# VHH binders against Cell division control protein 45 homolog, part 9

Target 1, 359 residues: Cell division control protein 45 homolog, of Saccharolobus solfataricus (q980j6)
Amino acid sequence: MVKRNSKEIVMEVFLGEPNNQEIREVVRNVYSKDNLCLSAYYSIEPILFSFIISKNTKNSFTLSFIPEECETQIRLDANGKWIIDNKKKYFLGQNSFCSYLPITAEDVLPIVSCIITSTILDRRSLSEWELETIREMEKFDMTIEKNLKIPAYKTLPAFLSLMFSLDPYIPGISGNRENAISLIREVNASEISKLEDLNESQLNTLLFRIISTIVKENPKFTRDDIITDRFFYLDYDILELAFSLIYSFDTIGSNEILQFVLSSSYAEALISRFRQTLSKGFSINSIENKQSYYIVETSNLTSPLLAQIILLQLQKIRRDKMIVIRDNDRLFTSRFFIPSVKKEGLIKIDDRVKNLIGI

## First folded at step 1 (VHH)

Design r9 (framework vhh_rezetamig_d1)
Fold by ESMFold2-Fast, scan of step 1:
Structure r9 (fold): chain B 359 residues (1-359), chain A 125 residues (1-125)
Amino acid sequence: as target 1 above (359 residues)
Amino acid sequence: QLQLQESGPGLVKPSETLSLTCTVSGGSISSSSYYWGWIRQPPGKGLEWIGHIYYSGSTYYNPSLENRVTISVDTSKNQFSLKLSSVTAADTAVYYCATSYEKITVDSGSYYDYRGQGTLVTVSS
């Protein structure tokens, strides 16, 4: 997790901690409307929140990405997250919009996925409110345990969990099958061993090697950043599902999020697609810093948003410019970075797009 | 996971009727939240909407095709079908079955939530 600056912390204190009960009442009111118009900023979390609400709208639901078009608005600024309803503004701090939704058996998976996705994109840990919200989901087959922050360690061989790790990004191991296998062999474990098959000595050696590798690029990384609360719904690793949602949102579009909200079993398609991409191996090959954007060359991982997540951990970029992926002589971004463009998936940067976004 | 899969002949002779079936898995075709439809893409051209059907049996067709198109639903098989009569070489295209959640409008448009993988239909003697 990245520590915030002093000004941001002080502003959060002066704005006060969120009145979680009041916000929950506001969200309940919005949730029960028969006709709803929502203005949201273009990102996976607001879209996921909006689509969950839409399932309870009886007559019509409109989601607009034009600020202030609708009477109900969900907004992000430098201080954090806001809901605006009936001209009154409600400050959420960094809490996920989805942490205020009514928890039903049908919506547990989309809600918890939204909360975890929020923490990834915000580069933060769960708040106490969010953790309490997820604990309420234990009555609906949520499982919480302390373990390593690597994806799908209950179902995949440990080397694949290491290879598929994007946050934390493990330099030299993430995206590299041979190096991930070599690390497992180095701790005297079988190539097909799952994390649970490792004894205490093997686990301690593995943990030491992971931390020592990451701290070379990120000196602030600690044991507490990798030994975390892990969340499972049935057989779904919510961390893996969150990255699968980010990947499909970024490379295909918001319709993938709608499908997931309408049918939780769509999680299997999202995870399978993401695993197919990661199984090919991946790397970040070069970075160019331009005035209005970063140009990034990658192997096999053509998501601008996931590239940003990796590069922020490597301390190679700031969150100040759009990410553009170079493929041969073509430059691509996604709607996440140019939300005024009403085209989803990978967007080629041509003269028309340059004129639209003012570069 | 809602999945759509097209099936039907890949070759149809001019003047005959093209018949395609879409099999729905992972969800019920009787769901009131969806409509079920067909779209096509001729080689080198954009997507063209053919028509759709609601669970109630109500149909809506592209005016350019309405005299030749019939879409029907078989709830017992969880399938819906397209019949396009009097085909010509201009009907050569990749045909997709698709579904949309009708209650949601985003960016003043509608979402087509699922599309099958597509099936190439060539009209040739």
Scores: ipSAE 0.198, ipTM 0.632, lowest interface PAE 2.9, mean pLDDT 87

Design v1 (framework vhh_vobarilizumab_d1)
Fold by ESMFold2-Fast, scan of step 1:
Structure v1 (fold): chain B 359 residues (1-359), chain A 122 residues (1-122)
Amino acid sequence: as target 1 above (359 residues)
Amino acid sequence: EVQLVESGGGLVQPGGSLRLSCAASGFTFSSYAMAWYRQAPGKGRELVAGIYSGGSTSYADSVKGRFTISRDNAKNTLYLQMNSLRPEDTAVYYCAREVTIYGSYTVEFDYWGQGTLVTVSS
């Protein structure tokens, strides 16, 4: 006889592929509710989804981060994403919750930003369903083209697009103005040249240098990881906007996401803030692996979540513990890593916080 | 506190039947997917059957047509009806609750119960 209590890591359940049309109908019904109580996990994507729906709620909208508090829930488990509505459970796989929202001219920008942010945080490519959903947005000023996964290449000089690249993180180039300029000079291009101003030979040399630099830390990186579908809403690069949302969510809080959802022009403020931070240059100077957390020393970039995104690409951490930024003997994390602490933005790790999180 | 308590295991002859029960407490049972898995000595864990909160079910190919998973939300109890039992069904059977992740890097682990031994032997 076995008489052992145990905690196990994962429940393995047989999951079918998402029934995307059924899920879209479920989301349409949730979206149309006059009184909505929604339980969500604390992250950018569920918050974006929740706030987009809240604009269409007539009488009352409640967002709770307590599981099971509301009859409508959005949830993440080891298998993927789920919507629960009136006790019925719908599996989304890894598809963004926002890929099932009604597509309107007003909500295109927050919806596509949510989908792209989801792919960054999940460390995945777009699904066929998500790509089809974004293609539907072409009737609302979305443009899709195949190009380099380098931020804002249509509006910035190429060296700034390289300097501002966080995914892919280009060791020695990302965050380093001098080295980014030097790389552009090496391909015989002007410092003011945009990516589109490079001829085929210059572009191929640039691609080779970028890929060869990245594969030193990530041997699995290939051309297909950098030559991707790129998305623009008017003049906004959705990749740049997604990182801007991650940065402000992590360092300021969820109210930044709310303001963006309520007014798409707030995208300009988010992007400007992010560019201002990145323009100072940035680096990851050290990483310490502790029992319950990683301590990361950075220059000028104090976002724990962005540090995690960079370090996962460098294969220096796993997605297994919280990220703590050290700044002159002060330790900071964000609510993303300690969602039980009801404080938005950067959270200083003091004795009170240590007691709350058991470190 | 979350608690899962399995019962109903025992010795049965090939071709026989057993009904396993899992009594759940400490959480809102109706809101979670539940599963039965088994582990024979020297083998890895095998998911046997799963049931979603809405009642949809799934089964391992090795047990399809022979086992039926069901739940009684009013009693907070999960069941596994096992028919046409074979010697290869001999294992410790465990009740599992769905793992909840409250954020991309925060994992909440639930108790898998102590298990109940099923022996199929003449």
Scores: ipSAE 0.000, ipTM 0.183, lowest interface PAE 14.4, mean pLDDT 84

Design v10 (from v2 with T97R Y98D I100Y V102Y G103D D104W K105G V106S T107E I108D Y109F; framework vhh_vobarilizumab_d1)
Fold by ESMFold2-Fast, scan of step 1:
Structure v10 (fold): chain B 359 residues (1-359), chain A 122 residues (1-122)
Amino acid sequence: as target 1 above (359 residues)
Amino acid sequence: EVQLVESGGGLVQPGGSLRLSCAASGFTFSSYAMAWYRQAPGKGRELVAGIYSGGSTYYADSVKGRFTISRDNAKNTLYLQMNSLRPEDTAVYYCARDTYEYDWGSEDFDYWGQGTLVTVSS
């Protein structure tokens, strides 16, 4: 609950709650343009939204990361998300830009992936509008169920789902195969058991152990943060796919998002790559807090953005500085943190880059 | 009433060692990130080392490998073990508590102690 005052009430009267039907109409008009110049901020959600629209643009499509360069703009400020078109501004609140796109059989997977990725990066739950939008996708092989927020629990042994969990990050268990297996044994289940194979007593013991472990580092964590709506497109866990997209975007670049938008089967390559990395085990080994950035030493997880997601849950950092990964004697970040540097994938911080970004 | 009381400063020759202590009272010590800052004559304050509520540590590049931050939650005490001291380490050292429980922010520390003077000279 937000603490309200008279200034906040006046701003609420001006901004209002999102007029979702009006915004949907605006997005439909943008989606149907023969020529589109779109200014966006550099992040995975605006890029996904832009690439989905670009598939439908008939004559010309231009994507710019320079604010106000194009007539049509998607922006983020302290209040939330905005679409600007023909000099008129439309406030989306925190709703994903992709929740307003036309829902088609061919675009369901990239659209739902965009919405879930948005919630991860914004550190929020789905809005009522977003959940209703995803419910409309049930006619296109989407399934929704209430279950544990751990990845791929329908297809993986439960210990791997625990080991591969990044949000929620489970201290001592996430990234640690031996400890994940030990937790499954502790609840008196077989090492190869899937989540569905656990009885009510085993599941309740598992939930208690997970929650008690997380609350030691994050006292605000509750049962409602782990028992959530879960989304599947065919056999794809959209939570796992969203993290796979974040990983490839951060470590390889925006072309991975484009490949995914152009071909939904690319989801298998993204997930396979991510699982291969996580299967090696991973950890956060040290954190150094500098004036303009955090230096993070990791084992096997060389993704600045995923390191930020983990460390925010551990209450070890604030979302105020770029994340830099130290690998031996070298420092790396990604374009997500320094979008003015027009280089994809992991960016080595050398004297040239330091001068360019003013550190 | 929140109180932080530093001790252990003094005059030491280059290459020597000192151990600083900070006795905390008036709050749940184990729930807060703690830090050591220093201010050298004619310079601004700099963060030297931090320790999160979970025990993970941070060090400034200038002291990494020479200084060790630790905490004893049972005694409500923060420590800074300083080895291989250099003239550049001469400063007033301050104990600081993070503003919020289980929240990390080096820019938003409160409840500074009185400070303890460390002089490294021949």
Scores: ipSAE 0.000, ipTM 0.103, lowest interface PAE 22.1, mean pLDDT 85

Design v11 (framework vhh_vobarilizumab_d1)
Fold by ESMFold2-Fast, scan of step 1:
Structure v11 (fold): chain B 359 residues (1-359), chain A 119 residues (1-119)
Amino acid sequence: as target 1 above (359 residues)
Amino acid sequence: EVQLVESGGGLVQPGGSLRLSCAASGFTFSSYAMAWYRQAPGKGRELVAGIYSGGSTYYADSVKGRFTISRDNAKNTLYLQMNSLRPEDTAVYYCAKGYRSYLTWEDYWGQGTLVTVSS
């Protein structure tokens, strides 16, 4: 019997599919340079990628946020991600820059954290290439399992995993200790029960309640959005660590990312800080839509970037304007939204900042 | 306004040790990453070691296991302990103030201190 001898190649309109092997070779060449000047856009992923490479640069390393300043560039446009090296351009699609880095025991935690953070900020799932890259990390204390997309379910009581969930954001439950405990009681579980302590009936009831709550604000949300591949490095939940990195980057600055890259044990400090903030409870109290920005009033969660992640899930905003947090009479944003302002962490919007950003 | 003053360089035999010091003034030392760079005759400037505000460190492959960077925030002083020195380590060593989270090019360099490894 005659069978087909070739497969059809499906390509994106003009850019095509990423040539992952070619990009890996380009990144290996960049990674092995003795002198490296790197231009990047201001975000957690390019900064993580740059700092990981800097650890392996023998002579000089310069990171610039000015486009075209360096011979090697990592760029983002409306179509996706690009590496430019010696005037040659390589299209990555939406794949994380970090998915092309050499995998070593020392760098597994920052590399996987970079990839997962990329998926959160891009509002996407892992690509097949990224998932295969993470599978290579299993030889370095990485574990992959299929479970609920709620943070730290192996180490925290289930109600805290629910309370601390930002993606998925569970309306009325996320940030609300009393309601998270109430939901666990509704499924006839103990307040100290971990997710693994729930039987099949309890788990199915919990899952139904979570999905039914989320679909009221997001009708496209499905079972496949909450039952996902989950990644752990030793006892670190990479999803929780990624949100911890987003929080510290947004509220303190890029130095937190650098400290993490240089010492993987800094993950504990990042996670502890984030958990302390979330343990206070949090809420989004009001949203005001202005022409060039959104004003968001929050309780206890003073992170413009995390507020954006929550509000996008609630379908209350678009990803089109900067997020400004109102704290009493004061307005704050972060450098992520106004990268031309060379100030790390939370930026108070005063007359100087208004003039600099043209509002 | 910002000043960095290096000291501790000198002539040393191969296999010997030296400790470099950098006294910083004019900025909040504890809030900034600090670095040691070197420039050998006829070569470009290279990053040797970096230390961040939280104490995390970076080392170039050429010096890993031989050099140790440290800081004393109470004294506004940066140190580089150099062990098992080689003729290839001969260079002028510069203390540099980083842009907080980045080991980048900054205008705030010290005058340098000469290290010569020779027999």
Scores: ipSAE 0.000, ipTM 0.098, lowest interface PAE 21.3, mean pLDDT 84

Design v2 (from v1, 13 letters changed; framework vhh_vobarilizumab_d1)
Fold by ESMFold2-Fast, scan of step 1:
Structure v2 (fold): chain B 359 residues (1-359), chain A 122 residues (1-122)
Amino acid sequence: as target 1 above (359 residues)
Amino acid sequence: EVQLVESGGGLVQPGGSLRLSCAASGFTFSSYAMAWYRQAPGKGRELVAGIYSGGSTYYADSVKGRFTISRDNAKNTLYLQMNSLRPEDTAVYYCATYTIEVGDKVTIYDYWGQGTLVTVSS
């Protein structure tokens, strides 16, 4: 997790704070339309928001990635997020579009997943508005607690939660089964121990080891970055589910997001697929900095977007170029980095694609 | 089908000894970590001792130096040797493991035995 800088604070002050009640009313009006045309930028958060609304549109729903094609637009610029409806512009700051949706029992899981995914991709913490919105979901089987920001610690042995951690990425531990087990052994815990089975002394030692390991690559990392609000819907860890959504969106495409929105039980398929990939172990083996892109060699984790999330935490890249994964002699990226290419999943970079995107 | 069957529980005097056994079946025992948990009346579950697949062990502070966990991979059996028993050790003792099924998807399961009652009183 990276904390907001002074420039972001100044820009928010000059643009004003979001009028959250006005935005909520606008979103309610959009949500209730029988015919809706929505223009969005290509990313998982706008797509989740759009698909949730589409479930309640009775006559016609169109999602377009062409700017200004539709009367209602969701946009991202350097300052943050915007909704445009009937030519009036509404500034959301960094707040997730989904934090303004009507909260129903049916849509709680997609809505909270969207909000948490937004914080991951924006590299930020929840806003006060977003946290209040999630608290409203407690009447619909949402549970909020403070604990370690490691995935699925209620259901997995602690070493697997460490091994599967992508944000925070724990150098040498994330993706490495042997080292994750060794860390648990160092705190005098069993390979089958869950986080809840550790006493205060074991937890403090584990916490210190995690922070010390991360700080070597990211000196700004603090206790407040690892001890956070954690969200569960029934037995689903929303952090794990958010990464599962990012992984499937990046490697398969937007249809995986649609299946999830249409049936919340699809979360099980998304999580199982992601765990299957992570259980093989994974690593970032090398990085090359080219003029127009980064070339990254990985083992087992073939997701350009997840590689970017890891490498930003390691401070080895900036958010300034597309990420390309090298698998033997093949180069791959995803539509997230080249949204003008209307192909989803992993896109092989060949001479045709290079010509098309101007690299 | 993973099955864990505990035995060896009973009534024992303070300062006495008791040996618990757990017979495991339905998985490759030697490849998995095993543990003993206990649950005292009116209290939650607590981890007592664990043994990794490679033989390394863990003990809760309350039992360290008094209890010894061991395994016999040839017999698919887990043991807990309990010495210098105290009234505070009175609990139902559970044998536990997790298993990972790898196929089209990865599924992780926690498995528990039915438990064996240990009562330490005079």
Scores: ipSAE 0.000, ipTM 0.216, lowest interface PAE 15.8, mean pLDDT 86

Design v3 (framework vhh_vobarilizumab_d1)
Fold by ESMFold2-Fast, scan of step 1:
Parts: C-alpha cells; structure tokens; sequence
Structure v3 (fold): chain B 359 residues (1-359), chain A 120 residues (1-120)
C-alpha cells in the first residue's frame, strides 16, 4: 500500500491531483528538444533528471542552478514539485521528476534510482503513479518483490544487510558488526545465513526484534514500514544503489551522478565504494543543536546528508537546519545544505564559508 | 589536481586560421563539459564556445560559423578550430572545465592561457 505524506494529501484538496498524462507529455517534449536550457534546484533528483535528458539533446544543453535563468525549470517549493515549460506551470505533488521520463533499456537504472532516491529524500512511500512507472521497467530486467527494507539481502549475509541499513536505521545494530551478528545468532541462524535461508519462525523473531528496537526511538514505526516493495536490476538492489548515489553525491560531488548516467556500469563502483565505507562500521556519536545548524560527530560516516537521514529517524533533529559533521577539529558540510557555495562534495567550513552562511 | 595546459596560439593575419589545444589531467575528462573563454587586453573575460560530455556544442554569436569546438576523449584533449580570424579575436584564450553549465569557471579550473594575436 502506497502512503502519501500529509503535504501531498493537503495539496490534492487545494492544488488538485497531478495530471500525470499531461506532465508525461510535457517531459517528453522537453526530452526531445534540440536546444535546452534547464534551471534546477541543487539536489540529486533534479541533477539525475537533467543529466538523463542531456543525453538526448542534439545541439545545445545548459543546466543552471540559478532560479529562473532558463525558460524550462524544475522547482521545489513548500507545496511540492513543479515543472515550468513554455510559461505554464505543472504540479507534480511529490512524484519524482524521473517518473515522467521515457523508459529505455539504457536509462532504466538511472530512472529507477532517481525515483527511489526521491522517496528517501522526501521521507515518503512511492505513489501509485511511480510504482506503475517502475512496473513498466520489468521488461528491462527489473524485478519487484515484497520483502524487508534492508540492503542487498539477496547477495549479502543477513547480518551485513542489517549492519548496512541506514533507512530504516536500527539503533545499536546499524553500523555495528558485532551487534548485527549477535542478533542473527539470537534468532538461531548461522552467521553466514542470507535472509532467504531463515525459516518463518526465525524471520518473525528477527522482525519482532528489529521493530521493537526501532520503536524505542520512533514509536510510530510499524511492520508496513519495513516490509515494502523491493526493486532489483539484475543483482543490484536499487535501495542500496540509491544510498550509494547519496553518499558519493554528498562526499565527492554531482560529477559522480553524471558518470552514473553516462554509464550504468558505474553503479558497481558506487556500490563498492559505499560498502567499503560501511564495512568499517559507523556511528552517530553526538549532536549539538545550534541556532542555524546541527553539529554531528560521526565515526566513519562523513556524509552530512546520510547523517540527516539517520537523525530524522531517531527524532533527534528536524529538517530545518543544515548538518555539519565534526571530524576532530574540522567542520564539514556539503553543497546539498549550502547550494549557493559552488564547491562540490565535502565543504570544509572555513572563514570564507562562515561569512557566506552567516555563522 | 585539475590541470589544463593550452597551446596553439600565435600571430596570424586577418582571414587566417589557428587551432588551439587544451591537454587536461587530474579528472575524468569524458564526464565533464569543457569550454573556451577569451580575454582581450583591457576587457572582461567572455565565453567563446563550449562542448558538453554528450557532444552538444554552444557558440557565442561573435564566433558562430567561424569557430568549431571539438574533443578527443581518448587523448583527454579539447580543441578550438578558429577560421576567418579578425583583429577583434585578439585575446588570451583559456580552457575551462565545467560540470553543470558552460559558463561555470572557478579560478582553479582555468589553464594559464594561450595568446592569439590577429594583425598584419
């Protein structure tokens, strides 16, 4: 069952439901332009959308992060997502921009990655439109099944899938190899067992333990939040790939997104890099609430955006301030939180940056 | 580190031709949009031409039909073929890497430049 966030439900009353067929036609028109100037806000989803379109632009393509510089615009405001083209505004609600793109064999992986990344960053479930869009991808080696929202459970031992879980973040288990192994032993399973090797009793005990652990920090977490639609392209878990994209975008920059769009095999490098980082173990060690930002101390997870994703689930922050990672005496953020600073990846907060962001 | 090395500038008579080259290193050349800018004595810097990773090109109105931008991803090299040169084309020409838009050129993404003088 696809749940909408409260914001999209309110928008259905006052702005109307998205006219998905009209929006699809607009996107197809933009996709087919020989010359395209596109204004976007700085985030993974608009950048993925823009780069996918750029592959089909024949004569000239300009992507600008300056509002209103181009006649074609993709925008996010307090109400949701918008496409502006030929002076007309099209409201998408919370639907991913990428859910309206033509589905081709070459672009299926970046399109589905964009849609799943959108749901993570928006903290929402897939819409019915988005799910139907992904179902069309089954003809291109996409597999859809109902299972646990833990990464790579088909290819990794179950303890490693638990250890690598960022959403849902499982307190004491995510990032902690010893505790993840202990949980698998507690359900009387082998350390090397995959999720599929667990019998019904073991699986139910595991689910109970995961849910009971999460609800201590998030009382509204339910079975429906962990048993979800899961998406695979060949052996790639799209949830894992989406987090790999978030990690590389946040810590290295948007060129990582461009490389992925230009070559789907780059997914292997993205996933490998992310797994190497997570395999070291990770933790959120402290948080300080300042007037205009949060200072977060982490072990081995030097991604402000991933830290925000974890801390929102722990109900330790709101999505109201930038995240700053403290690594010893150094403070870092990323362009996602300060998009006016034209520097990619991790941005060291020095006197220049402090002056620009007013701290 | 990003390094850009321009070459091919020189003295040429009006109506002549020159080909500029930019050797790039320190980044994945094929994934980036690349551009040529120029700065005439006593004037501001202007965008001349750009090429996106997918091959789409842009030209300033002042050079359209006379200049051709191209790239060789195997050699990590950007080119600018300049035909029908005019005295007003006299400038230092700079190679720049850009990731998002053709006009993006932080100072650390610029080469040292190559001087083009169009004069009899």
Amino acid sequence: as target 1 above (359 residues)
Amino acid sequence: EVQLVESGGGLVQPGGSLRLSCAASGFTFSSYAMAWYRQAPGKGRELVAGIYSGGSTYYADSVKGRFTISRDNAKNTLYLQMNSLRPEDTAVYYCAVTEYRIEFSGSDYWGQGTLVTVSS
Scores: ipSAE 0.000, ipTM 0.115, lowest interface PAE 21.2, mean pLDDT 85

Design v4 (framework vhh_vobarilizumab_d1)
Fold by ESMFold2-Fast, scan of step 1:
Structure v4 (fold): chain B 359 residues (1-359), chain A 120 residues (1-120)
Amino acid sequence: as target 1 above (359 residues)
Amino acid sequence: EVQLVESGGGLVQPGGSLRLSCAASGFTFSSYAMAWYRQAPGKGRELVAGIYSGGSTYYADSVKGRFTISRDNAKNTLYLQMNSLRPEDTAVYYCTTEVYISGDTKYEYWGQGTLVTVSS
């Protein structure tokens, strides 16, 4: 027989409940370093976390995407998220790295954006720890309310909130201005009506139509997936901001994340850019399943990562291959899917790139 | 670029033996813990066995004394020796690691695991 070593192995390879207070202290120590070398995986959440910390680093900050290059590491495996510091490993479960950062007035918007972005990419709900962390932000102009998971419903006409919804993706309505307006007319509301202007009967009819439309492609979708905690910082809808960050990261690059971290007012530019793109309408027109990648034809939405988010909800793909967008005769992906290629934004797949990624 | 490829599954009679292999690439294999999980139809994924980079091992109570996990760092390969197999061991077997995976907590390793069927 062999000796059991359950505690050591559970912390290294297996799901365990995170010691959130210990992890918070570890993150505070990392946050306070004068010199920091941080190894991370290439994604929005680790980059947001890294850049928030970099603002506090006095002498030198290095962010590396080479595994194990730095003594301090943040990583992701099949079990969840890990922080490694001073040769000790800390398991976070699915909790966002940013949920352990010190909460300051200056960083509340980047921190909450990171947490919400994490839930979108992980396809999960907030943990109890994450929700408690966000509640601490109420002293810094954060508001929490329970409402529909559709973007910017306080500031946009309801049809635009429906049209701009990517998660949940509402088949036939998301990206389709005419159909979004028709749904609002069906519930006997004005085209200019905001969600708050709808009476109980109109809201119930709208909710029924949204749920019934989504369950045709995703039978597991429930009321609890659309009626959720909603988060606002000043006038910013954090759900809308999270998707704006995903879009700019995927299509332009990590410098957009850095600008946002350095100046929270940059959120306005990110949201404006995203709304401009969505206002043109968008659709997923075709999907081809190839051995090494999915080829996706889209109208007006040239983000491989957003296409993946939509297609996972439609049950049309798995998270097993990179997403490639076809634009006429050209194929594009992004660094998110091929992080070894040191090019930000959309990456054209040519013979050189095929050689580099082994396809 | 992290890849894990499982092999060695098949049909075996109760009381028989199988040896599963997991070929790993794209990371410093010797520095990371490795584990075997299994998933039977209609059930969640369960941990079967784990091996730490330092050589410590763990086994689920259901497989203790029957299964042996081992690794060959020179070949970047993880093994699971399964003896005295029972019908309840029928499942798809997956290997996993604590190492970096490209930007997605639901990233699936290349390959579908390896199917083990124990039937009389």
Scores: ipSAE 0.000, ipTM 0.172, lowest interface PAE 16.8, mean pLDDT 84

Design v5 (framework vhh_vobarilizumab_d1)
Fold by ESMFold2-Fast, scan of step 1:
Formats: structure tokens, sequence, C-alpha cells
Structure v5 (fold): chain B 359 residues (1-359), chain A 121 residues (1-121)
């Protein structure tokens, strides 16, 4: 047994736990500024955080994706998330930036969507701080329940919830209407049955089938990865909304996030668009590993970021290279993977883009 | 009230064998799929083996060929026969009735208390 020295203990304590109350006060001060210049990294979470704050800025608001351009900064490094303000650095661990924002009736939906999107992109569970933050939202039409991590199970037939599941990705079932229906029939349930319509024996069999199917491709998958806290704002499933935001951000651009922050009813447009895309069925057909990127062929799923989310679960890639979608003879990625290219939505990889990104 | 009580864990040397038992009560045992999960410190509960009400079985790749799941519906008992045990099999083993939270907010607290298996020379 090796005893750790005091320096090792200090380093672990320093980076291990954020001072959440101090960070909340820092964010409250930033939120209240009349003039705000904010430097951020290009991703959904920093953009959501920035746009929520911008609604409370009275005189001027500047969002920059150039590191260190502004005195107030939000950063991501190998250790996690940081806020820098007045030359002081505040470590958030993996906690969503939005978990520190003031909770108002107008901002509940974008704040909770940001937190859940953060967990998806970080491939993690909610922290205790984030869960407590969401519990505060129950006074503003949020509901929390334990249930299966499959989308829209209150509003869709169970087979569609299974078909539309991207994380967890259910091999052979996700994106496949026929196989999703067959699974529901196998548990002796009606094709039109919602998850809530299944009796205990049917739910028992279904849950075991889902878990056993996932662990064949992902041996690290646990029961705790599918039975989770589920969040609803009015009739919106926040998990479904988070994936809808990822899809529109990746395929259309950051203006979709701005529209959502300015009007919570835009959530309906985001969800409708995503459901229309998924209802066509989808698949990942091939993966090619290149030195600087992965080339992925897909059916009906043209989002590089969603393809990465699926492929990480299938253990087919690492989070080490950009994802490029091949559509016939065309190669596409998104600004998420090449943030230095100042174009929104899907970016065609031509010789000019190759020169800009050094491939 | 559903209760699951695991037994049979202990300290065993590498290459040894153990048989785990799970005594079930408070439900119609024969009508439900049953599973064994294990949890190493700091990890989530990993599915080890499962058995459907009809008798069909599932095994994780890490235990396939070494572990055998079985059930005795007359005794309301689930078993896990563990052969050729390895140090990486060291974990708390849990018996689970694979019922979900229903929309009534019921929990997955149909787990047993667990039984510790330590594989160490």
Amino acid sequence: as target 1 above (359 residues)
Amino acid sequence: EVQLVESGGGLVQPGGSLRLSCAASGFTFSSYAMAWYRQAPGKGRELVAGIYSGGSTYYADSVKGRFTISRDNAKNTLYLQMNSLRPEDTAVYYCAKEITYTFEGKTYDYWGQGTLVTVSS
C-alpha cells in the first residue's frame, strides 16, 4: 500500500469538486452586466448559455468564438469546464454552464434542455448539483419521474419510442420500424400500445430484451444507463428535445438555438422536424477510419454529430477525429467538428475546406 | 411486497467455483424474467446473465462458457453457477426482477441486497 502525499491530495480536491455556490454568484454577476463580451468554444451548450444571458444584457452583447478575445470566457479542457471572469478561474467539473443560471419561468425550458444536452454530449449522467437544479424547476411546470431512457414514451406508441432511440442506441431496433414492431409483438403487446399500457410482465420482458440487445455491442452498458430520471416540461420530453436541438444545430446551425432561446414554442418545430426525419428509418451502413477523420455512410441520418453519438455506443470509433458523412460522391461534416470554418449547418468538404482545416 | 435474497458469495481462489442462489417472494416467480447483475466499486450494475420466463438464457461475453444461470420455479429460486472464476469476477452480485418503473413512479428497488464474491489468491 502506497500512501499519497499532501500535494496529490490537494490536486485531487482542487479539481474534484466545484464550489457551486461561488460559481452561481459569478454567473449571476455575468448575467446582470449591462455590457457583456463573452468568449466561448463552439458547441450547443456554450451557445445556449450565451443566448440565455444575452436576453438580460441592456446595452451591448458580443459573443466571440476566438479564445481570450473577451475578459469573460467559458472554456473546455481535458479536465472539464471553466468560467473565467475578472481574471479569476472557476472550475465547474463536468457540470453544465446552464446549471448555474437564475431559474425563471421564461428560461426553464432552454436551461433544462442545455443541462440534458450537456449530459448527452459529455456521455455522462447528471451530477447531484444538476439534479438539484432541475428539482428547483418543478415550481415552473417541470415534472421528474423514473422511467426508461427512450424518447417520447408518453405521447408515442412504444415501438416508435424504441425506433427513435439514439442514446441508448438499440442495435437492430433503433431506426428499424419492422424490428421495433416485432419486439412489441414478441412481448404480447398491441402495436399501438404506449409504454404505460404494458403490464408488469410485458415491461419486465421488454426491459430485459432491450438490455440484453444493447450489451451485445456495448458490454459497459448497465441497467442504470436505461432506468434514469426523466424530465418533462408540460408535454415536452426533454430527452427528445435535446436530441432535436443537436440535430438542428448540426444540420442547420446556431440560429436554431437562438430561435429556441427567444421562443420556447419553437421546441414544437424542432421536435416535429426531428420526428419527420427519424420516421423514415435510419441506419449506419459503413465506417472507414482515415488518419484525420472517419467517413460514415448513413441512410436518412445526415447529422455527423448524431452519427458520432451512435458509433461511440457501438464501440466502432473513438472521440478522437471528426465525423464525415458520405452522401454519394459528396463528403460533409458540420461546424461542430471544424469550428474554424465560419459556415453554419452541413459543410461540404472540398479542396478549399481541406486547405482551411489542414487535411 | 417483492423481496429478493441472495446467498452463496464468498472468498475463492482463481479457477474455483461458487453457486449463487436468489430466493424470491412476493410475486409469481414463474411469470418473470430474472437476471444476475454485478457491481465493482465505482461502476454501474453490469448485466451478467439473464433467464426469461420461458427458459431462454443470455450471458455477457465476459462470462459465457463459465457461468450458467438456471431457475427452480417450484422453489421460487434463481441460481448462478460460476466456474473458472477470475480476479476480474470480483464484485457484489445482485439478483434482479426485470420490472421497470411503471408510470405510477414505482422504483427498480426489486433488487436483492447483493452477495460479495471475491476471487483472490
Scores: ipSAE 0.000, ipTM 0.384, lowest interface PAE 14.4, mean pLDDT 85

